# VH-VL binders against Indole-3-glycerol phosphate synthase (trpC), part 12

Target 1, 261 residues: Indole-3-glycerol phosphate synthase (trpC), of Aeropyrum pernix (q9y8t7)
Amino acid sequence: MRDSFLQKAIASAKDRTSLLEEIAGNCSPKPGRPSLSSSIREWVYRVGGAVIAEYKRCSPSAGAISTLDPVSYVQATRDASAAYSVLTEPNWFCGSIELIPYFARYKPVLAKDFIVSETQIRIAACMGASAALLIMEALTPRELQELAAAASRYGVEVLVETPDASHAVEASRLAPGSIIGVNSRDLKTLRVDYEAMLREVSKAREQLPGEVILVAESGIDSPDKALKAFKAGAQAILVGTAFMKNPQLREKILAELLQIP

## First folded at step 5 (VH-VL)

Design b12 (from b1 with heavy chain S31N S52R S103T; framework fv_acasunlimab)
Fold by ESMFold2-Fast, scan of step 5:
Structure b12 (fold): chain C 261 residues (1-261), chain A 120 residues (1-120), chain B 108 residues (1-108)
Amino acid sequence: as target 1 above (261 residues)
Amino acid sequence: EVQLLEPGGGLVQPGGSLRLSCEASGFTFSNYAMSWVRQAPGKGLEWVSGIRGSGGSTFYADSVRGRFTISRDSSKNTLFLQMSSLRAEDTAVYYCAKDWGYTYGYFDYWGQGTLVTVSS
Amino acid sequence: SYVLTQPPSVSVAPGQTARITCGGNNIGSKSVHWYQQKPGQAPVLVVYDDSDRPSGLPERFSGSNSGNTATLTISRVEAGDEADYYCQVWDSSSDHVVFGGGTKLTVL
């Protein structure tokens, strides 16, 4: 069963559907969007791993994270980022679909939201997003299949976020060709659990076909934690709060992880 | 089957130079970071230098920086350590070591070691 | 520069459990690897990423890492386990591979 926050987020996303449908009625996916998977594979080939840098202004657990503007963030992070994850959820993450174009100009963009409708995927693509997040815990198996199929029709790649290896394997079966993310929580506290994520990433890598891209998402706030995630079998890591809050740590993590030849 | 073969070594006078080589086989050489690790007689392991699989990033221990140069030749599957301005304290067995991947971590395979003696 | 501290020697009777510690500031946030070195031989990886074992290594070898201490545990010690053991990390602050000073395990 879904936790109370996830249920509120889903209800909010459904309530936003009418406005999104009105906006999307006159738009088509923007042509020339770069591939998220291709960028990740290129960075893995060159330096052994890829960083998806997340632009996130606030969250329920952290409150206000940063007032850093999109242009400044891109200038600070573009040289060591394979892609950007951009929050488009407005009520809890201070996001906006209008943020996507600022990042899409330079790198593939993953639209990060509680996606429950085809309309959300379409409008993200209209704004320039290359990929959309589908949260496995927020969707039924049928909803996951239908939304993944809709994304494919729009030329939008999918990153399916899962809590553990068993769900990762099931997600890959239900949505073939998807990028798979592991974002684990402690079952007692429901807080993000970095150690659990590492164990589950390692288990998922053993079970998933080699061509499936695996992304580690949870508590990566140091270069050493990032290195452990790559060693566990992830091709990419998703880093949010650490890059937003601490410029010194942000620059150090990017320099440490991705030495450009 | 992964193999790291270190031909040679030798006696060098203080202030002299010597190039070590490590011939790799059994894996895609350019996909892995490589390091040189040394061990003075009766002493512990000391990391000397490392190079990423791409060859674009090199790292050095403070004790050898400016005197040693690590390099690789992907066409020959060979790792090199060019040592200059050698000192008695550089006397050690030098191991080439293969990292698990592009990024530094653990060394899953080691060469047999090459003895370098610096004395007059 | 980052420093890893190991006891210089540990003695254990056959069949008992040997514990070799590796101390480092906030070492629990790093990946710790362990190598075994026998006289005249190159080091051999016995534990990587804190607690994982290479294929073919006995289950008697295990590892842990939390806070300021990582530990290599060798259960049911055999005479053939006599060797020097080294812990190792990658120190992101200096861009250096760091080895501990080594621990000589003696099976008496």
Scores: ipSAE 0.000, ipTM 0.413, lowest interface PAE 16.7, mean pLDDT 84

Design b13 (framework fv_acasunlimab)
Fold by ESMFold2-Fast, scan of step 5:
Structure b13 (fold): chain C 261 residues (1-261), chain A 122 residues (1-122), chain B 108 residues (1-108)
Amino acid sequence: as target 1 above (261 residues)
Amino acid sequence: EVQLLEPGGGLVQPGGSLRLSCEASGFTFSSYAMSWVRQAPGKGLEWVSGISGSGGSTFYADSVRGRFTISRDSSKNTLFLQMSSLRAEDTAVYYCAKDWGYSYGPDYFDYWGQGTLVTVSS
Amino acid sequence: SYVLTQPPSVSVAPGQTARITCGGNNIGSKSVHWYQQKPGQAPVLVVYDDSDRPSGLPERFSGSNSGNTATLTISRVEAGDEADYYCQVWDSSSDHVVFGGGTKLTVL
């Protein structure tokens, strides 16, 4: 049968979880974490959209992206970002759970990883994360429900990442109250499809209740592409590689959102 | 199937007022921005006004600002254009047009109504 | 205010390729959309986001956009392609939808 990157990432995450359970002890979620959804809603109210800036040092598709340190990245992006997405996956994305505190001090943090256990969510919250990524294609429906419930018990918000509108609708049903992401990247092949993401975001917006936050992910590398994602129905966009290579892109996207009569 | 039906239009004296309506069906009306685009006889397309899906943001061409008001009623799936202080140069076929996506502002139009003729003449 | 410039007319023989240009300052940084309008009818979207086609549209229609010029290309033109063609952008700096003046395509 065919191998996929996603299956290897899941297996790695299970191994890492076993080690974390032994080492992390009895930590409790850090108090005073700001809400991801509240920050997104505030930015939508003020300027019509929110940017989740992703700190990512490497990826399978891009290789090494940047050696820019977390503090410098925050200084360059904080005034135009509603939140930070922080990679904690170490094998393919050069992430670490220890990166979270650098960002959590300033903005809500989405812990971005292949999350397969309640322990990963709890430890991310101990480090200061406000939200955790659940990848629908990596989880069974039961696992998704159980992890979303666990996140809720830890006071952690959930962003469920989906490949299309039908999965977005199902994810919203399985994990009520979750933020819903539509990823233009096929996680099994890692190929970006920005146009497909726009169509699927638009279809998902039509089917989901108006209060559900939609996030458009990957492929956004210009102000015009960002504006089109908001037009498709996303309240937030997640921007990774482009911000690591050109932090000033944030200012250009913000300028488009702040268009005046 | 998406449908945009434009009843109305008519002949109005200069300085008069007229309200256009566009009845929408086949999509979740409140999720999509809508626009009015006009075309004077023998001339090109001119964008007139746009409104976000929620109705919270409105946009106007300079030629109509202060004279025209765009609005929508989500309970009736209907888009309106209230035109006042009409001038001879407002004579045109008026199209309602559905934006392709949700509501940051007008972008481009995947469906158009049949058009309604408005004639401003004494 | 932002302005899009189109030639008023283009003539082409059946089976040949028609090219309709849309000029604008730094238009390559914007997304360009194209509409076809036949006499007495509402416009129909034929190309969106520079080069994408709505489902069901003939593959003979294509688009490009770079620098200061966007182009609608119609290959193997047919009599049924006779129409007015309009380019269009959203100009976020002014909050305006901007249309070109239109190009009448004549198939001889």
Scores: ipSAE 0.006, ipTM 0.472, lowest interface PAE 12.4, mean pLDDT 85

Design b14 (framework fv_prolgolimab)
Fold by ESMFold2-Fast, scan of step 5:
Structure b14 (fold): chain C 261 residues (1-261), chain A 120 residues (1-120), chain B 106 residues (1-106)
Amino acid sequence: as target 1 above (261 residues)
Amino acid sequence: QVQLVQSGGGLVQPGGSLRLSCAASGFTFSSYAMYWVRQVPGKGLEWVSAISGSGGSTYYADSVKGRFAISRVNAKNTMYLQMNSLRAEDTAVYYCAKDWGYSYGYFDYWGQGTLVTVSS
Amino acid sequence: QPVLTQPLSVSVALGQTARITCGGNNIGSKSVHWYQQKPGQAPVLVIYDDSDRPSGIPERFSGSNSGNTATLTISRAQAGDEADYYCQVWDSSDHVFGTGTKLTVL
C-alpha cells in the first residue's frame, strides 16, 4: 500500500543520501549510545509503561505544529520520557539530522525518517542515535531484512512501524529482535485511527512473543488513551503532535505515567 | 524466476460454487501480498480480492463481498479463491497476481488466467 | 470509489509518439501504474510508481502524473506495441483500474 506521498518521500530520502555523506563525512557509529529497548523495559518495570516523546515541528497533515525549540522541549519532557523520537526528514516534517546529538545528550534517540539505505542508518548512529525507524509499508520484505541486518552491524536498534497486527507479526519474523510499532489509519481517509490501533495492538500482543516490545503510535492525546494503549498490550507509546501543540496535555500525560505504580 | 500457475475454472450454474487455485514459485511466497483480478471477455480489468503475506488480512471488492473468500496455504505456496453464490455477472477470466512487496501496491507478476463461466 | 477515465482508443503511426491519458480527481497525489495486455494474454506491468520501468521494458515507455491526469508515453511506436493499456492506483482499501485504451499502430 503506497500512496504518492510515500513514493515522493522515498525518492527524496534516496536523493538526500549524498547530502548526508557530505554533512557527516567518513564517520563511525558513536560509542556508548544507550539502548532504546533497555530504557523502555526499565520504565515498564518502574511505572508500567514508557513514553517515547517525539520532537516534530511540522507534518503534511498538520502543517506547522510548533515553534518550540529543542531546549524548551527537553526541559518540559525529560523527566518522564524513556526516549526521544527525532524527525530527520526535512521536506515535510521540518526535521534535521543535526538535532540528534542534542537529544542524545539526555535520552536514547530514535531517528525518524523514511529510511531506505544503510547510509542513513550509519549516519544516524554517527550522530548518536540508538535506534532507527523502518516503515514496513515503504520497504519490500528483502529490504526490511537487509536494513535490519545493517542496523545490527552498526549497533542500531530497529523500530518497525506497521499498520496492523498481521504486518506486526510478519515484521517480527523478518527482523528478529526489533521493536514493533502499530500506527493504524482509517482505510478510507488515511487519517490516524486510535480505535483501530487499539484493536490491532491487542491482536498483535496475542500473537507476538512476550519479550517483543510493542509500541502504540496512533492518536494518543490524553492520559486515558495512553492507559488504554498500555492495557491493550503496548509497552510504550509514541506521542508527537499532542506534546508539541498542547503543553498542558503533555504535562498531564507525563504526570499520569510517572504516578503509575 | 517468478511463476504463477492457475487451475480450477470451469462452467457452473447460477448459485453454484467454484474454487480457484494459484500455485507460486520463484519467490518467498509468505513475504508477498497476493491478488485476484478478473476480466469479463472483451471488457476491462476489475480487482476482486487481496490477501496479506501471512494471510491475516483480506480485502474484497464490494461486488463480491460476502460471496467470495480468499485464502492461502504458505506451506504449499498456494493461494485460493472460494467463489460461492455465483451470478451470471461473475463470468470472467480470473487472474492471480503478486504484489511488489508485503504492502499492497501494484501487480508485478500475473498468472495465465482461468475462465469461469456462470450460465443457466 | 474514484473512477479512472481513459480514452477508448488511440491510433499512432509507426515510429511516432503515442500518449495515453488516465484521468482522475487528484490522481497526481497517488502512485499510478500501467499495464499492457495483448489478445489472449495476461497483463504485463510496463510502468510503476508513475514513471519507473521494470527490467526488460524498453526505454521508449515513460510515464508522468500530475494534477488530475497521468500519462503513458510510447515513443517510436512499434507494431508490437499494439495492445490494450490500463492505468491502476491503490486507493485506501481498493485497487482501481482505468477503463482501458486500445492502442492501434498504423
Scores: ipSAE 0.000, ipTM 0.412, lowest interface PAE 16.3, mean pLDDT 84

Design b15 (from b1 with heavy chain G53Y S54R S57Y; framework fv_acasunlimab)
Fold by ESMFold2-Fast, scan of step 5:
Structure b15 (fold): chain C 261 residues (1-261), chain A 120 residues (1-120), chain B 108 residues (1-108)
Amino acid sequence: as target 1 above (261 residues)
Amino acid sequence: EVQLLEPGGGLVQPGGSLRLSCEASGFTFSSYAMSWVRQAPGKGLEWVSGISYRGGYTFYADSVRGRFTISRDSSKNTLFLQMSSLRAEDTAVYYCAKDWGYSYGYFDYWGQGTLVTVSS
Amino acid sequence: SYVLTQPPSVSVAPGQTARITCGGNNIGSKSVHWYQQKPGQAPVLVVYDDSDRPSGLPERFSGSNSGNTATLTISRVEAGDEADYYCQVWDSSSDHVVFGGGTKLTVL
């Protein structure tokens, strides 16, 4: 559903598309971008779970979040992260496509934005992004399919963000081969519901083919919550605000993972 | 042009069953969610049930859950509502409605409505 | 369950502006849609996503949504605008479409 916040974000994204074309022109996807899915699978193989560390300077629910610059954040989080999620939305999340190269040099980057155009995907790839976020609630079925196909043409992987298990299964059918995320945050209220997310992740894992990578998003602010998400069936977790405020949380999560047989 | 044709309806006794149908044309039926919305005589609109674009997910109002089943057949461009254990309170004009998207939102097109009367 | 509250009736003179309210807890965080229904006819979408109009609808119809109240505004009201008006949201907490009780607009 395109609620009023999503509507404003979508309208802003459409306006930004024209400016992005002007800035980037006819750029081509940056060569040698590492695969997000491959990195997640490697971390699952090595330690039993993958962490996607999110760099976001502000958000509607949290306001200003971080004083860390991108280089400092990478140095603090790199060793325990499979990938970075980088906000490129400028109006509500203080993002920029120009942030991508700071992270892409070291790890796969998920471009996190309200993506409504093929141009946003192409330009993210030009900056070095390996994957792009598609928010199921912000797109019609046709738009989701068309954007996923466009991403494929640019060698960009897709993470489809869904609110629950039934949408996760539908998203997997709409965009085969995509990474599937379950987000505990209600975009209408911005309220985090970690327990609901755990239930939906568990249900989605039971229904999705084993080959589909499942990502648990938001509400993870402790090693215990991270471990429960992995236990519920997620191969990766996406952690934003907690890492921005407390980067050492990643080492604690890794230490706990290494204790699992 | 978009059309939603509802050929069903009728009089049924309490405890009876009835199947409603809605034939769609003028748009790619398989790309959009569909809903049933009813209106009792002299009353307001009440959402009954919704179905996702491929039929994988269904939603029901509390008043009909367990008694009504929504389904769709993309090969026939047809939406169905199977009603069972009907009650006098189910008496209403039933509209099929096209959602703008796959399972949320607003209804950009409505059928003409089909009267269902549940009475002894 | 989520509830939308509308006044049962609103009366306006031709050429004046009609305002129909739709009250809901934190409704400003949701997208509100409006339907017009004339006797014996199916509802017709007149405003969607708070303030957008379907193509072909008069610019006299507009909407707003903030806080706990959404409003459908009909400027330069004509006799043909006399109808029942319903607001509607999708409630993500229950996975339900919710309609308001409806407002009868009378043009005197």
Scores: ipSAE 0.005, ipTM 0.428, lowest interface PAE 14.3, mean pLDDT 84

Design b16 (from b1 with heavy chain A33W S52Y, light chain D49E; framework fv_acasunlimab)
Fold by ESMFold2-Fast, scan of step 5:
Structure b16 (fold): chain C 261 residues (1-261), chain A 120 residues (1-120), chain B 108 residues (1-108)
Amino acid sequence: as target 1 above (261 residues)
Amino acid sequence: EVQLLEPGGGLVQPGGSLRLSCEASGFTFSSYWMSWVRQAPGKGLEWVSGIYGSGGSTFYADSVRGRFTISRDSSKNTLFLQMSSLRAEDTAVYYCAKDWGYSYGYFDYWGQGTLVTVSS
Amino acid sequence: SYVLTQPPSVSVAPGQTARITCGGNNIGSKSVHWYQQKPGQAPVLVVYEDSDRPSGLPERFSGSNSGNTATLTISRVEAGDEADYYCQVWDSSSDHVVFGGGTKLTVL
């Protein structure tokens, strides 16, 4: 394997965990956090699909994406989004843990980072996050199980990000009750493959129990691509770069969903 | 219990071909990156090749690229190394190795090793 | 191509501390893993990600990594620790897993 972005991100996350423990102390998860899964299910019931809007100022593959501030982003995306995905990774995604409280005022928040410790999950919950991202490619199966169990103790839901249907099925087995994501981007190369993601979402939907929420991630930059992801079997889509460049895209996606009888 | 069974190598003439296999049990085969690591008699460890759990991405050491092909059969929980254009320098014990996770690049379980001798 | 340098041998008396070094240009920026190999046996992971230990391994095994040198430290050495030890990293420039040459630990 390449000495990839993923390896560097994991090493950075381990270092950041020590600092987080030092400055955050023994904080407790914020009470009254809304459920991510409940919000997704409500949107699926009402319009046939849910949108998780991702606030992402920069990334390794795109560089600087947008200078759009959180206030403007929320005003543009709130009415058609089931949840916000908020980057807390500071070195490559220009994220911050301090962004969570702002977005949590409006919708359930998925804390998006390279999570390698129980401390990262606890502190995200202290800031108001309803869910935490666990990346299957960044964790051993045992680490995934242990972090999912830790999240449960803090009342934090888990979205396990996987590269394909085979891993989606295994992730669901290792972390029962988790939301399962299929990412069209290879974390080693950062190449987007929307068509591959659609195929893997379809395969995963066939194999996973019906009650498991499937999220299609990356590569969605048009209403047609969003609709195809929902038709492939995803209950939710996660949209980052496209919404940062054009926040009005979420309203166009919602309009397409509402036009389907 | 995790087990990696390597059923056997062999003696091959220079320029010949040989396929190694590694039968996995005790873990979800498709969730782990797998590698082949070799060790020439009296020498150190040398990484040969690796493959992602679900397939798709393969990596090779410069010394074997173009001659060796790593593959997997998830229905049989078996990892393969197809070796062609074999040279005397390829003589070694070949180990099947399981990555600690999906793609960490280090190995928590190793097979018993299978001896491949390339000689006339 | 990236090279990891280990001393070919280290001798230590029972109960003493053995230190095995792994030298590499800016190795502190990489994650270092360590394997133990006894004669006729497959290697066994003893330290991963610089300093973490697999479940069930004695606390006598520890690791560190900074600058140009990573070190495997074995405290209160026992006769059963006699083996070859290999350090290992991922080299991004060559896209390869790289092993050190190995160090033979002799317990006298």
Scores: ipSAE 0.000, ipTM 0.401, lowest interface PAE 15.7, mean pLDDT 84

Design d11 (framework fv_acasunlimab)
Fold by ESMFold2-Fast, scan of step 5:
Structure d11 (fold): chain C 261 residues (1-261), chain A 121 residues (1-121), chain B 108 residues (1-108)
Amino acid sequence: as target 1 above (261 residues)
Amino acid sequence: EVQLLEPGGGLVQPGGSLRLSCEASGFTFSDYAMSWVRQAPGKGLEWVSGISWSGGSTFYADSVRGRFTISRDSSKNTLFLQMSSLRAEDTAVYYCAKDIYGDWEGYFDYWGQGTLVTVSS
Amino acid sequence: SYVLTQPPSVSVAPGQTARITCGGNNIGSKSVHWYQQKPGQAPVLVVYYDSDRPSGLPERFSGSNSGNTATLTISRVEAGDEADYYCQVWDSSSDHYVFGGGTKLTVL
């Protein structure tokens, strides 16, 4: 396979899923989970854009990012965040499914992991997640359709992460009703390409129906980059590493978002 | 084409200071992390410092922490390494490198030609 | 601190296969990248993310990574492959890039 990291992550996810099937049994999605899409639309209506704040304790490239605990992170970010993206991948991102309840009480939670099975989606919903990430480059078209259908049965919204506008259009067709993300990182090369992402967000906005929520992902580490993403046509941005490492950038982005008409 | 141009290095006495620069072209400089990697004469590669695409995060090898400062100027597409309290063991060819650093593990896809820094009396 | 161990030299006849190892504790959980450096020149990326190759590089170069050992494999070796080869990882515990000590490939 071309992307050795992605293949390792997928293999790990399959192993974790097998264990989860034995341990978790047949849990039911937690009732009363707030809608991710509704929260994003409300923030767009009120202030012109939404921030999905990512809680990420470590990553392969950045190593240990922050020792900030979930409660402190929520206290610092809750008032200006539409939602939380919570890493549940344990081997590279120091994530855990157990982190979800700390955030789900206050805001919609996007479970962020290499999701390859219905079991991962169901268990995330059992912990309180409102949405699950599906990475288009990690799934075949059939797998994407099947996982999106499974999410729907569990009352879980889907954010499909795509590398460009043509894939964004295809993802929206394969998984109708999904939130569509354009990733500034190429998962095959892991290259962060912010300018390409802006162009692809703009192209995707032109081609997608107006009701489809478009999210600009990863690589937004300044207020200027956040504002340019909104200007390009994204309704939400997902901010990870910058929020954990640079509290000043987090404060500025959130403060500026609150002042956008 | 991607180019990383490093103007000539220098001869500096122990305890002195020197600033290295790396001029980037052929890619959107502000979108990429950058690193400095050095190589002492006849020795291997040693990473010394890195800076995120925004300049908001900087990283240093233990051997240079507190003595070296990495910075960037996006208006000039230029990466800098301010070296202070130089020691004989800092003598090396210094390479700037385009750093494919994201949330995943990083690597260097393009390297400058290198500039020789000699620290001796 | 994290350490990558490479053999200092490897010799191979033209047309044969060269294998250069990079040892590290649980290195299979990291992504390994490989650089070629010829005398007086800057390093050049030859393998990234364990086994991927930059566009335009010969298919003779390949890589693998599992357990405690990553390997750069150069098949059908040519005289022009003589160089120093370095492995590299990111050490998340220290927020440092780590290079191996380098391996000199000699084509006899």
Scores: ipSAE 0.006, ipTM 0.451, lowest interface PAE 10.7, mean pLDDT 84

Design d12 (framework fv_prolgolimab)
Fold by ESMFold2-Fast, scan of step 5:
Structure d12 (fold): chain C 261 residues (1-261), chain A 122 residues (1-122), chain B 106 residues (1-106)
Amino acid sequence: as target 1 above (261 residues)
Amino acid sequence: QVQLVQSGGGLVQPGGSLRLSCAASGFTFSDYAMYWVRQVPGKGLEWVSAISWSGGSTYYADSVKGRFAISRVNAKNTMYLQMNSLRAEDTAVYYCAKDIYGDYEGYYFDYWGQGTLVTVSS
Amino acid sequence: QPVLTQPLSVSVALGQTARITCGGNNIGSKSVHWYQQKPGQAPVLVIYYDSDRPSGIPERFSGSNSGNTATLTISRAQAGDEADYYCQVWDSSTYVFGTGTKLTVL
């Protein structure tokens, strides 16, 4: 389950958590944070799908993606986004926990990191995050359950990232009430498989209760690919690199959604 | 079967201009990012430029920024490299190359054209 | 512009195992791709994302990547494996190729 990249990322996250516990003190979750799931359902009701726009400055496979600053990114993406996914992992994704308060002024924020501690969830909530990412492949079943319970105590929603439909079903059972993501990217190789993701989203949709929000997370770099993901059964898509490199793509995706009867 | 067929090479004087073409077949051209990679005779490979599937994003090596322009015409299944203000050190075999994935994040070179020699000399 | 360092040349006896290294600071955190180039020909992808093989590339080719070194391994070397080999990564906003290694099969 844990390959060499995941092992490095998890070890780094544990070290960062120890530092956060010492420095952050006794902060409390920020009150009045908007709900991620409510925003997604509102966008699905109005236009047939929701977009989670990811602010990602770099990644292991792409290196530096864009020098676009957070202010410019929000101005370019705000009107078409149901939520922001904000990288807080600093070593491989050039993220920072300090980015959360800025994005949280405008939309619900998903804190995206290798989360291995309830302290990471608490600090994200203190900064204004509405939801936290839990990567199923990086956690044991017990760790997933314990972190989901911790998120609930802090009023933080959970998006559980899974590689396929069978894991999506298991994740929904282990962490009831969670948003479920299907990501075709292999964390070891960082390869994207859009067609595999579509098949697994479709299978997950038929097996999961209708009220469970399903998110398609990879390979979406065109309006047509976004539309196919929604048709496969996803309520939301998560788009990172494509928006960072081509902000105009967001407007084209919204235009396609508005054409759906 | 994937094929990339190149044209437009030749001898040009320093300060001159030249345009290379890469005609694609055997795959849906508009779904893939495309690249130019060059090789000075007897030396190693050097990435020159990249263009996204739509043509909306372009990238350049520092050595060619401001002088070279990459473009594509998806309806024609063709990619171009416009080379201006050519220098002796631009002398190389130029290869066009295709990404294995259509996505921005899958950046490596699956299939390569045959190469075309560009010689910059008086 | 960072450089990925490869040995200039590697020799291997027919039927033996060749190992070609690609050195770079913390290269194990990046994805490494490998190309084979025979004289007068275009490069051919032989390994992608550290260890995966494209269709048509024999199982004798394998890859690994950890720490500061990525390695291309060619088992049961054949005369037809003689070529220049290049590693490649995406680093920041650039594609970086290794310095290249000439493999000679004795």
Scores: ipSAE 0.006, ipTM 0.424, lowest interface PAE 12.6, mean pLDDT 84

